# VH-VL binders against o27280, part 87

Target 1, 266 residues: o27280
Amino acid sequence: MDSMNVPEVLEIKRIVEESESVKTFIFSWDFRREVRPGQFVMVWDFRDEKPMSVSLIDPVRSEIGISIRRVGEFTDRVHGLSEGDLLGIRGPYGRGFELMGRDILLVGGGIGMAPLAALADEATARGMRVDALVAARTADELLFLDRLEAAGVNISTCTDDGSCGFKGFAHERLLTLEENHDMAAVCGPEPMMFQVMRILDERDVPAQLSLERYMKCAVGICGQCCLDDTGFRVCAEGPVFWSQELSRVREFGRYRRDPAGRRVPW

## First folded at step 22 (VH-VL)

Design Bi4
Fold by ESMFold2, look of step 22:
Order: C-alpha cells, then sequence, then structure tokens
Structure Bi4 (fold): chain C 266 residues (1-266), chain A 119 residues (1-119), chain B 107 residues (1-107)
C-alpha cells in the first residue's frame, strides 16, 4: 500500500530505440505489484515527475517497459540517460483496459500505441483476434509494428503523408475497415480519439479510450486531472474510460488544459 | 521477407581498412538493428557492434572501439562496417545479422564476407 | 562482459540419439539465451530464443530449457542434418556474447 505512493529507484536495464523521438525503457519489476495494460506510472528523474504509460508487461522476465516520447525538458533529460542509470518509478495507477469478446480493434496514434502494444500482447495471449490501426505523420514514426506483427496482430497503417499505408487520418481509414469487432481500444491525440469514438459509437462497437491530463498526485487527491463536465479524475477513474462515459464530457476532443489549468487549443 | 546480402570477399594488406556492406532486400529495417559478428577460421562467433538504422545510433564492443565504424543508409536499406588498421588476426568471415532490440537474438543473417589479411 | 561456457566442446553421436548441450553464464541472464546451429561454410541459424521458445520453421525435436545461469539445448532424436556446431548466446547485456560452440559429430 505505502509503496504505491513512494518512488522506487530502479536501474534502466535496457533501452529500445523505437523511433528518432521515442524510446522504451525497460526495468526489472516485482509483479507482486500487478500491472494492467492502460495503467500508468509516475517517472521521476530526481527533478520532476511525469506520468507515462506502460508498453511492455513481462511477468516471466519480471520486466516492465515504459515508452517515452521526447517532447520537452523532462523527456529530453530522460532520453539522455543510458542503461544502468537510475529513475524513480511509482505506481501503477489508474484503471486499465478490459478485454471482452473474441475480436478487438486497436486504434493508436503516435505514442498512444504504447499502452495498446501491451494490450495487444495480452489479447493475443488469450487467443483473441486483434486488428490494429496504427497512425502517424510519417512511416518512420509508426510505432511497434515489429512487435505487433510478431504477436500475430493484423496491422493496418495510415500516415499523413502517405509514406506507409493509407494516406490520411486514422478515422478516415477506419471508415474503410470491417465493422465486426466485439470491442475497440483507442489511444492517441484527443482530436483523433474524438473522431474515432464517433464512428465506433455509430457502429455500436463498445470502445474504451485512454485520456491524458496533467497529473501531480496520481492517486485522485489533488484534482488537477479532472474533466470539466463530470469531475472524473483521469488518474483514479481513468485514464481508460468507456465511450459512454466520455459522451457526456464537453471538453473531450475540443480543448486541453495546461499545468496551470488554462484552456488551450488542441 | 527481408534478406541480407553482403558484399564480396576481400584480400587486404596489414595496416589497411576494409568496408563491408549489408543490404536488406524485400523490405526495410524498421526498428530492427543490424549487428556485425565475425568468425576467424576454425573459431567461434564474436560480436563487434550494432547500429539501429532508424536512429543512426551505433554501439561497439570495447575491443573494437576506435577501429570499427558501423553506419547505415536508410534510403538504400544498407548497413556498413569498416574495420581499420587491419592485422593478420582480423582474417575472418564477417556476418551482418538482423538484431531484435527486445530479444537480442539474430534471426536473419547475411551470407558472410570473407576478409583475408596477408602481406 | 558476461562469459558463456558451453559443455561439451564436442561430442560424437549416432542418428536417433538424444543429445544434450549445456551453457552456463557467468551471471544471471534471466531467460535472455539464444541457441544457433551452424554448418560449415554457412551462416548460423537461430533455433531457440528466450531460452525455450522454438524459432519458426525449426523442427520440434529441438528444445531449450533453463533460466538464470544454466541452460540446456536438447535434440530428442538426432537426424543426419543435425551434425553441426551449436552456439549459445546471451542477450541480457552488451556486448552480446557467445559460447565457444559444441561440435556434434557422427560416431
Amino acid sequence: as target 1 above (266 residues)
Amino acid sequence: QVQLVQSGAEVKKPGSSVKVSCKASGGTFRTYGISWVRQAPGQGLEWMGRIIPRTGRARYAQKFQGRVTITADKSTSTAYMELSSLRSEDTAVYYCARDDQYEGNFDIWGQGTAVTVSS
Amino acid sequence: DIQMTQSPSSLSASVGDRVTITCRASQSINNYLNWYQQKPGKAPKLLIYAASSLQSGVPSRFSGSGSGTDFTLTITSLQPEDFATYYCQQSDDTPRTFGQGTKVEIK
């Protein structure tokens, strides 16, 4: 119980270079603390602490992997680390994805594929049929294709520039895919998730979507991760929400909040 | 499926350099690495280093640090290994191999390039 | 560097025999252990990864076991095409290192 709120200092065992801007950091992990796809951890670099999704869950090796995109000062510092260097990890936190049925659709944009890669591993291990729509701006930014292929996932790709797969946005590609899934899991830029959610709702496909908001405590006390219309705390009631829960949220897909709580455009 | 095709055999004098190429056909590197492994006549396998072509970052075994340079050209799907200051003990077959970053296994190998260093 | 020690360095066996080859790491490598087969003049071929996972296209008579420091490759019914040199390789840490090999010969 108390260990969930105190960072454990762990050595970086291995660094996987997923793209020019994304690295996966692998740590030894004691699975007496269970981890579910869609949950997150707080990563502490001894100066600042940020939430990151778990992308690899391997109880056999006692390892977890955390995929981090370089987007600012904190992630620049973390990307500068080497194997053997230390990071603090606390968690896991939040509600993960729930698998149901036999056929699942994954829709991921950019780094949003990280928690979906972990979910794909679990789904294929259960014998589910997994289709993944993987989106990025360019071919070199498509993430986890090799892992998904090795796991037996059926991959469709889309890129803004058409350099790999469908030229266009994820929701445009989705309109051309089969509609016979038992559920969907979605993670990526919030505007993409909004458009994808609308299509899935029209098709009556149960969907779970993973949201990102500013977090400080990660245990639901500080309120900084709250959604405007519902009071949902992303760190406690989410980050994974059912589409029905999100259909009542006015801010979803329309704007985001900075660390000071100000509305900013997507 | 991807195949790795290496450049042909080389005969070199001591003190010179050799550059071996490794071209992927039937696909691109994506997130896989390319490792270089050598084998002296009648001897075992020795890892020299690895590059991740997508990022251009390379790592080298300590004993080769300073003598080996591994590079990649994504546009041609080709990796290169250059070994300088050659000695007779560098006589070996040099292999490139596709390197899974998570597992660290080598699931696809080039055919090998024989390099003979003799006066 | 993690040293990998194979045993035996060579062995003689007949078609149909059960063959075992062992590999010991100088420190724990969990299950980051791979096995390769190499025939003269050819590149190595991956047989087993993650200590016990059979590579696609490899006959089921090959199997691997072990975790930590001690690993075993087993061929349950040796075939004529299995006469080769076998290498273990650890991938837990850099540099990747190989055992010195085990040559399996006709008795």
Scores: ipSAE 0.803, ipTM 0.906, lowest interface PAE 0.9, mean pLDDT 89
Fold by ESMFold2, last read:
Structure Bi4 (fold): chain C 266 residues (1-266), chain A 119 residues (1-119), chain B 107 residues (1-107)
Amino acid sequence: as target 1 above (266 residues)
Amino acid sequence: QVQLVQSGAEVKKPGSSVKVSCKASGGTFRTYGISWVRQAPGQGLEWMGRIIPRTGRARYAQKFQGRVTITADKSTSTAYMELSSLRSEDTAVYYCARDDQYEGNFDIWGQGTAVTVSS
Amino acid sequence: DIQMTQSPSSLSASVGDRVTITCRASQSINNYLNWYQQKPGKAPKLLIYAASSLQSGVPSRFSGSGSGTDFTLTITSLQPEDFATYYCQQSDDTPRTFGQGTKVEIK
């Protein structure tokens, strides 16, 4: 536990500008500390520490990539950094995605595509057929399209404003897609994930969904990442859950919790 | 099928500036960068800088810092490179190239723009 | 800056020959190494990226190998259309830098 709780200070090797609001920060990484798609790290900017998903896992180059959306003071400060600057990283933490079968569907909304991009690379490397439904509010916010295409992923897009692909929500587009997948992996805004989960359940497609919750310790001690009544800790038993596990969770799709544990709307 | 089409050849006097355009046809820039690479007659290739059109952020090789400005217009899918305070050593063919942000390779190149600086 | 050194600077070979061009980086660049072909009067063309990955549409007689500081481009059966200058380029660090080029002349 001792080494897992101390951030390692790492140099930003490369910054990929994914969109106006999303950057991927690439670091050298010693893969004796295994990293799996769907796991997260705690990123420390020497003032505050936040959980972030791993979006690139490259053992050949000994690199990981962490994708961060600019949403507040912490992420604004991190987005202001340059290649060569330092960040603290602890982890990885949490339960990642499990791959099964030969055909996988990925459904990602916004920054939720980050852990799914890492999963797509692994699935493709295993020889699986990968379909991805990539959703955003507008075309400029669609993430990882070029990277997914290069990996051989079959992409469908949807945007709220119709500026790219299907005009509408991810779950609406999903209703028009072929129903021939062995499993699905879903990550994005929780209301989107709830709607997508219902469709996948009706189709009897095993689904894993990645949740976002407030985290302090990241190892399951402080209780800040707990879900209602189930006792599940997102940092320890998740962030990736099977749809069966989430069916027991009252708060999923309805509200979120702030750092003080209070219920707040999505 | 994306192609990069550059503006035509230029003859310039020392001390002046040149602005070369690079238009994407058959698609948009998406998340790719546009790098500028020059080649003096009989010489090798020299990277000058790049822009990420989606964000407008540019970076430059130190040698050109202060003399080069790289910009992009997403609405017309066009990138521009302006080199100021021209010297005879700036005589070269200037290429734009599509720049993969992860790999850093150049998979699509413009046809090149010859710039001659003569007194 | 990372210096890239190619060897040889030029060579002559016959159709059907196996040709090998080397590229050395002044520091480790993992496999962030790309190879280009440039014919007279034309823009460079990407052949190999990530040291060994063949670009789409490039003939299989081209191959790349290496990691760290030493890299090789191989043409296994030289064709008349392979007359060109070949450049390596590192993409591990800014500024991106190229080798000085290797001119391949077909006898």
Scores: ipSAE 0.813, ipTM 0.907, lowest interface PAE 0.8, mean pLDDT 89
Fold by ESMFold2, fold request of step 23:
Structure Bi4 (fold): chain C 266 residues (1-266), chain A 119 residues (1-119), chain B 107 residues (1-107)
Amino acid sequence: as target 1 above (266 residues)
Amino acid sequence: QVQLVQSGAEVKKPGSSVKVSCKASGGTFRTYGISWVRQAPGQGLEWMGRIIPRTGRARYAQKFQGRVTITADKSTSTAYMELSSLRSEDTAVYYCARDDQYEGNFDIWGQGTAVTVSS
Amino acid sequence: DIQMTQSPSSLSASVGDRVTITCRASQSINNYLNWYQQKPGKAPKLLIYAASSLQSGVPSRFSGSGSGTDFTLTITSLQPEDFATYYCQQSDDTPRTFGQGTKVEIK
C-alpha cells in the first residue's frame, strides 16, 4: 500500500547513552514524512518489531532520535548495536501532542520523558515557558535533564529514594508546585499518569496523556491496542489522549493486558 | 557552575607513561562526556578520545588506539587519560573538556596539563 | 576522517573592523560545526555551536553561518580582547577534528 507503512532500513548515525539502561538512537530522516512529538515508530531488528517513542525531532539536521530502555530480549539486542548498524523503522504512527497557550507543564516518569523531551524542544522553539517534573526511582535514572536545561526548561525532579530532588512520587511533588499552566503533557507509568491526571483535572488544567498498549499492526486493524470502555485504539486514536477522553476509561490506571488480551495487574 | 580542574604539569622520559586527571567541581558529569584534546607547542588542537562517565564507555581516535586509555570514576567526578610509550612528539598541553553527546561541542575546558617528554 | 580547512591561516585587523574566517569540511557535516577562541596560554573557549548558535555569555558581535561543507565565523566589530586564534571543529563523525586555526592579529 502506502510506502510509509513499509519498514525503511536505516543506519544508526549516532548513539547517545542516556543512562545505564537507556540509549537514544539517531537516524537520518526524510521529513516529507512529518513527525510530531508523541507519535511512535515500530523498530525492527530483523527478528522482532516493537513500538518506540520518538524523543528527538530535528528537521534542520534531518534527524530523528528514538530512545529505547533495555527491558527484555528485543531491547537487549538493540542495545548491543553500534553506530553504522542497521534497523528497520515503520511510521510514524498515532496522534501526537498538541500545544496550546504559553505555559506548559510536562510530567514524565522514566522512559516516558522521551516523547516529552521532543515536545519540550518544540514548545521552547515556539517561545513557550516550559516547566518539567521529571521522575525516576533514583538520580541515575532521571532522563534528559541536561538536554532540558540546555533548552531553557525549568526542571523539578523527584526520585523514589530521594537521591535527587523531592523524595516521593511525581503526583506528590505536583501537589506542592504552582498552578499556573495553560496545559500539561504527561507520560510515564500508567499508575503515575492516573494520579497526575486526577490532580490536573481538579485544577482545570487541560492535560494530554500518552498511553502504551500492546501493538502489532500499528495502524489500528488488529485491535491489539484497544481500550476497554471507549474502543479507542492506542495506535490510531492515541497514543496521546486528552484527559477528558480517558475519564470514562475504567481500565486506565487499574490494569494492563497481555498479548492474548487477558487482564494483568500493574 | 561546573569547573574542570586538571592535575599539574609533568616532565617525562621517552618510553614512560603519563596519567592526567580531570576533576569536575561545582557539579557532576551527568550525561556529558569528557573528551581529551592535546595541543603541541605552536600547533593546533587534536582530539584523542572521550569517555561517557555515566556508562564507562570510551572511544579513541585511531592514531592513539593502543597507547591511550581513558577512564572515569563517577563517584569522585574524575576522568583520567593515560598515554603510554611516550615520545618527544607527545610533548603538548593536554586538555579535558566537557562533551555534549548530542551536539559534540566542548563547552567547558580544564586549564590544561603541560607534559614535556625529554631525556 | 573529516578534514577541516580554515582560511586564512592568519590575518591582521584593527579594532572596529569586521573579520570573517571560513572553514571548509571535506564532506558534508550538516550543521555539526563549532567555533572556539583561544588566547595564548589559555584553554579554548566555545563561541558558536550548531554552526550559528551563540554560546551563553558570548558577545553578540560574534556570529556563525553555513551548513554542509562551508562555514563562516564573523566578528562584526573587533574588540581588543578578540585578538586570538580561532578554531572550527566538526562533531558530525568520529574522530572529532579541528581546523588548523586562524590567528587574528592587531594591525
Scores: ipSAE 0.809, ipTM 0.901, lowest interface PAE 0.7, mean pLDDT 89

Design Bi4
Fold by OpenDDE, look of step 22:
Structure Bi4 (fold): chain C 266 residues (1-266), chain A 119 residues (1-119), chain B 107 residues (1-107)
Amino acid sequence: as target 1 above (266 residues)
Amino acid sequence: QVQLVQSGAEVKKPGSSVKVSCKASGGTFRTYGISWVRQAPGQGLEWMGRIIPRTGRARYAQKFQGRVTITADKSTSTAYMELSSLRSEDTAVYYCARDDQYEGNFDIWGQGTAVTVSS
Amino acid sequence: DIQMTQSPSSLSASVGDRVTITCRASQSINNYLNWYQQKPGKAPKLLIYAASSLQSGVPSRFSGSGSGTDFTLTITSLQPEDFATYYCQQSDDTPRTFGQGTKVEIK
């Protein structure tokens, strides 16, 4: 237990350029330490540390991939790294996705597709039928389409500007899709997830949603990622939650807390 | 179905430059890269470099560093390879190929562009 | 750079024959090994990726195996259209490098 909390310094084996703002960093991984889609790792650049979802899990190659969106100083530094450079990785942490049934719907927005891409790989490997609704602001921001297609995933896209697929938001596209699934996995902007969850609930489709919150310790002790009213710790009880659990979370889809603990609207 | 169509054959003098184009038809590059691979007459395949059209970032083999420039125009779905300071040894068929960033394989190839360097 | 060495450089075979081509990497490349077929005057064609995964549209008589440094391409029953030059290519590191090729000729 203690050993998993010590960052392991790993060499970046490869970098996949997913988009202008997203890179996937691939590392050698000892799979004696199991990692599941939906779990996250803490990435340490020897200055700061941030939680990142695992987007690639390849036990055959003994590799994992971490997709990182460039959004701030930490990620700016990380995006400046090259193959052969080092990063500290500790984890994995949190509760990952649980697969059930035969037909699964993935609904992802932006970088939220990262954990879903990993889940898609597992689901397809298990012989499940996977439909993915991939959303982004523009076509150039749609992530992992090629990977998903290669894995046999049926993809539907939507973009805010209509540059690819359905013009509109993920929940709007979802409303146009009549088919139900045995379960759904959702990850993306929280307002999107909120709307998607409501639709899925109305359709009686069991849904798991991956939340993103500011995490400091990743081990459920600091409380920085606690959700209001429930006391759920995103790093411990999540980041993957069932819709029934999130229905009890007042702040879900409404606001979040910044690093200072202040409420900020979505 | 995506196809890569390259520009026509070139005949160049030593010291000059050549710029070969590679246009994707039937689709876009998406997250794929475009690699350039050349093949001298009767010889094997040699990787020159790669660009990710989506980001515009390119990587080159050390052998060609400073002499090769790979670019891409997303609006026209076209990649370019420019090789300068041409030598007789640069006489070859130049191929563009779609480059899977995860697998590193080349699953779609252009038809090739013959470049002849002679005085 | 990772050096790729194929064996043999050339071989003669008959239709129906089992053909085996080997490729060795100068260092471990995991399963990042691809096989291509090239016919005269044509661009290479991807046959196998990830050492053993058959590219879509490629006949099942083609197969790949191996991991680490030693890899094998096998054609179970050589067909007339299979006479060509075959290349292995590592995709573990940059620069990407190819084997020198194996020419499969008619006996």
Scores: ipSAE 0.917, ipTM 0.952, lowest interface PAE 0.5, mean pLDDT 95
Fold by OpenDDE, fold request of step 23:
Structure Bi4 (fold): chain C 266 residues (1-266), chain A 119 residues (1-119), chain B 107 residues (1-107)
Amino acid sequence: as target 1 above (266 residues)
Amino acid sequence: QVQLVQSGAEVKKPGSSVKVSCKASGGTFRTYGISWVRQAPGQGLEWMGRIIPRTGRARYAQKFQGRVTITADKSTSTAYMELSSLRSEDTAVYYCARDDQYEGNFDIWGQGTAVTVSS
Amino acid sequence: DIQMTQSPSSLSASVGDRVTITCRASQSINNYLNWYQQKPGKAPKLLIYAASSLQSGVPSRFSGSGSGTDFTLTITSLQPEDFATYYCQQSDDTPRTFGQGTKVEIK
């Protein structure tokens, strides 16, 4: 049995309340097992298992953070946990983000900011200039602003209701920004990512995007997270894809498969 | 820059309650918490509890649990600490402080509110 | 609760002196240790966080070191404005707890 695929039972060291619906759970981590921004772990509450992005990677403290949005029964249970409680974690899995160049643009929406926050920490540690466009429906749903600011990230915000920053969507805000970057990393609602990718492609900015799909095994076996036509497995070839790769994915920004394999719109 | 401004000094009778306010100026709480720390005359610092204004969830030191209530109003960027059943030993300066959830440090402090409990 | 013990409780020093204050936690707190300075009649001021990170605006003569259970605050060259009481504070667990304080007095 591969030790990486066996959940390790870990104690919740701390819980950070990011918003009313998002919590970050902090765990001690043995960094002999490398983890990179953009990779995910499978979180097991001893009843069910779900993939979750790593939002904090701290080798100094030997800790990782996993940000979880409350969206269903599993996450409801997890959000009911307290510091000192236990969770099973296996991984990390998938392909993470790659950093290149001197400056990077991060475009994130909602919980999509989770892996980007970790990426921001790595980028700033490398001495890169980091600009972040953070999007949410409302000001109270904007995530990681204080953390990003503390890391030296230049932040631009946009909200659907205009309660903070630009009133509108991320791609609309991006259109108002003329500066190009060496690369971009994008994560959030797929319709947002689709629009952002188009703009970045037109500007010849290399972009990586993190996809979300239903996952079961996380090891590229079950095929539940396969993308139509391409055969890409989000858990193995992703979840981070280059824009060139996603250009071949017909379903991107349009629909996804549910656990039963049915097409469901975004 | 964000500053925390607290309400004025209070003189209370034993058995009564006191409610101290802490208003953030120059910004909002965002993801930060607000902790309350008191200091009796000539004594050290004692953490009482914390609230995350964004979520409204509060945590208390066991010593004060049941007697202290920490609340926040996001619309006015104000946090409150109410201490009931006051005793003479509650005489102290009460501070609010901005609480970083990741670091757990208090980087911004209010000016303090003197509370005197006397017959 | 995690107990924080500072040493010494008080010390006398002169301007220009190197001052060292220690703080010990009853259990490992990683690097979740903060240092504060407090002057009479004033609120505490954050000096060091994460055991060794200097807070913005704090003079470089202040430094922190340590991890686990033993921590040290160092003032390389004491200045007149540094006479105050210093506190360590652990941020690893709730409740947050402070050391009893170290009063730095003029010799």
Scores: ipSAE 0.934, ipTM 0.962, lowest interface PAE 0.5, mean pLDDT 96
Fold by ESMFold2, last read:
Structure Bi4 (fold): chain C 266 residues (1-266), chain A 119 residues (1-119), chain B 107 residues (1-107)
Amino acid sequence: as target 1 above (266 residues)
Amino acid sequence: QVQLVQSGAEVKKPGSSVKVSCKASGGTFRTYGISWVRQAPGQGLEWMGRIIPRTGRARYAQKFQGRVTITADKSTSTAYMELSSLRSEDTAVYYCARDDQYEGNFDIWGQGTAVTVSS
Amino acid sequence: DIQMTQSPSSLSASVGDRVTITCRASQSINNYLNWYQQKPGKAPKLLIYAASSLQSGVPSRFSGSGSGTDFTLTITSLQPEDFATYYCQQSDDTPRTFGQGTKVEIK
């Protein structure tokens, strides 16, 4: 019954090298267990496990792709794996994005583009018009551009250093974009998401934002993914929230909590 | 708009090496791979290997392991294939092709480089 | 390695004919199957990818079908420019492998 909480050991079928620091690991997947854009999985390397973005959802080929940025010991080990090697997968978990209307704006920073790439595929398959604002520190860190272009997505870019597109932050670029989207989906560094949310709220654009928090159980029992003030569990009630849900969360964009529960500045 | 332009035909002696270039014009490689495929006279197509220019990582068909080296220079948008210890059966047209990492199809091909190995 | 077997190796046809070429993989490759056209002295040209998706700029008289191990390329109403050699290619696994080719000749 509760097979989501039993890790499934899967072979890595293919590795896509997205950047120097990001790889997408593709696995066969039985889609009787539905996966929605914005949901996450727990990836287990037989020593530790971490939540990771699902970036490819392909029921026709029975494949999912999980995009992983190299940022520490766990991800270094996973990046050292080859096709045919094994990983454990729990999930999917959480609430995914909901699509509405005809026009959607995606705003992604860094690895935050991963769940948005999956959403873009679904939105284009439904015949929606998709605009994406893709942000990174440098041009070489802009993710999924080739894939988004192939899907017919209209791309705007910004980089902190100006090496590609608008020089500056995503929210600064957003101020120069049209305001007529039916909805927006946002994922990236939490300070970016906070600033983007404020602009979208002022424009009355319905927005969904995907949060990252430390996760241990992934099913809402341990409390490690809870948001202050509301008690929302990111792994159970999120990770995707509507902007109005987050407006009541004092910590969003202001601070985060480490695995021990201590406040840490962004 | 993107085109792959290869270096010119070569005549080589057995035991020598050949290095073929493949330059992208009208764009860059970005996250696409570059595969090398050869075709002997009157024969079919044979995949030799590919490189991901962004990361510099290459993979080779087992048949060519140890004799082929595939490299790329991102700054010039150029990939290279070097085949060593040439034999007469290496006489072929050598193509480079743009390789989609997700789909694995070859949507853009170079014009081909004829390599003749003869005494 | 995944072997790709095409049938027939060659065929003769007239302008206007319907032509069917088959390709069999030695194991399931889902829909990771591509078709190419090659004319003498020229590089191959992608026609069909993902078994049935038509590449941009390819005439609609070309179509592909199949999944798993058995695939078909169909040309409806053969045109003079279609006399060429056709190759299937799997992209499910490394190494990428091609069928031996099917030469379509004028009768």
Scores: ipSAE 0.794, ipTM 0.895, lowest interface PAE 0.8, mean pLDDT 89

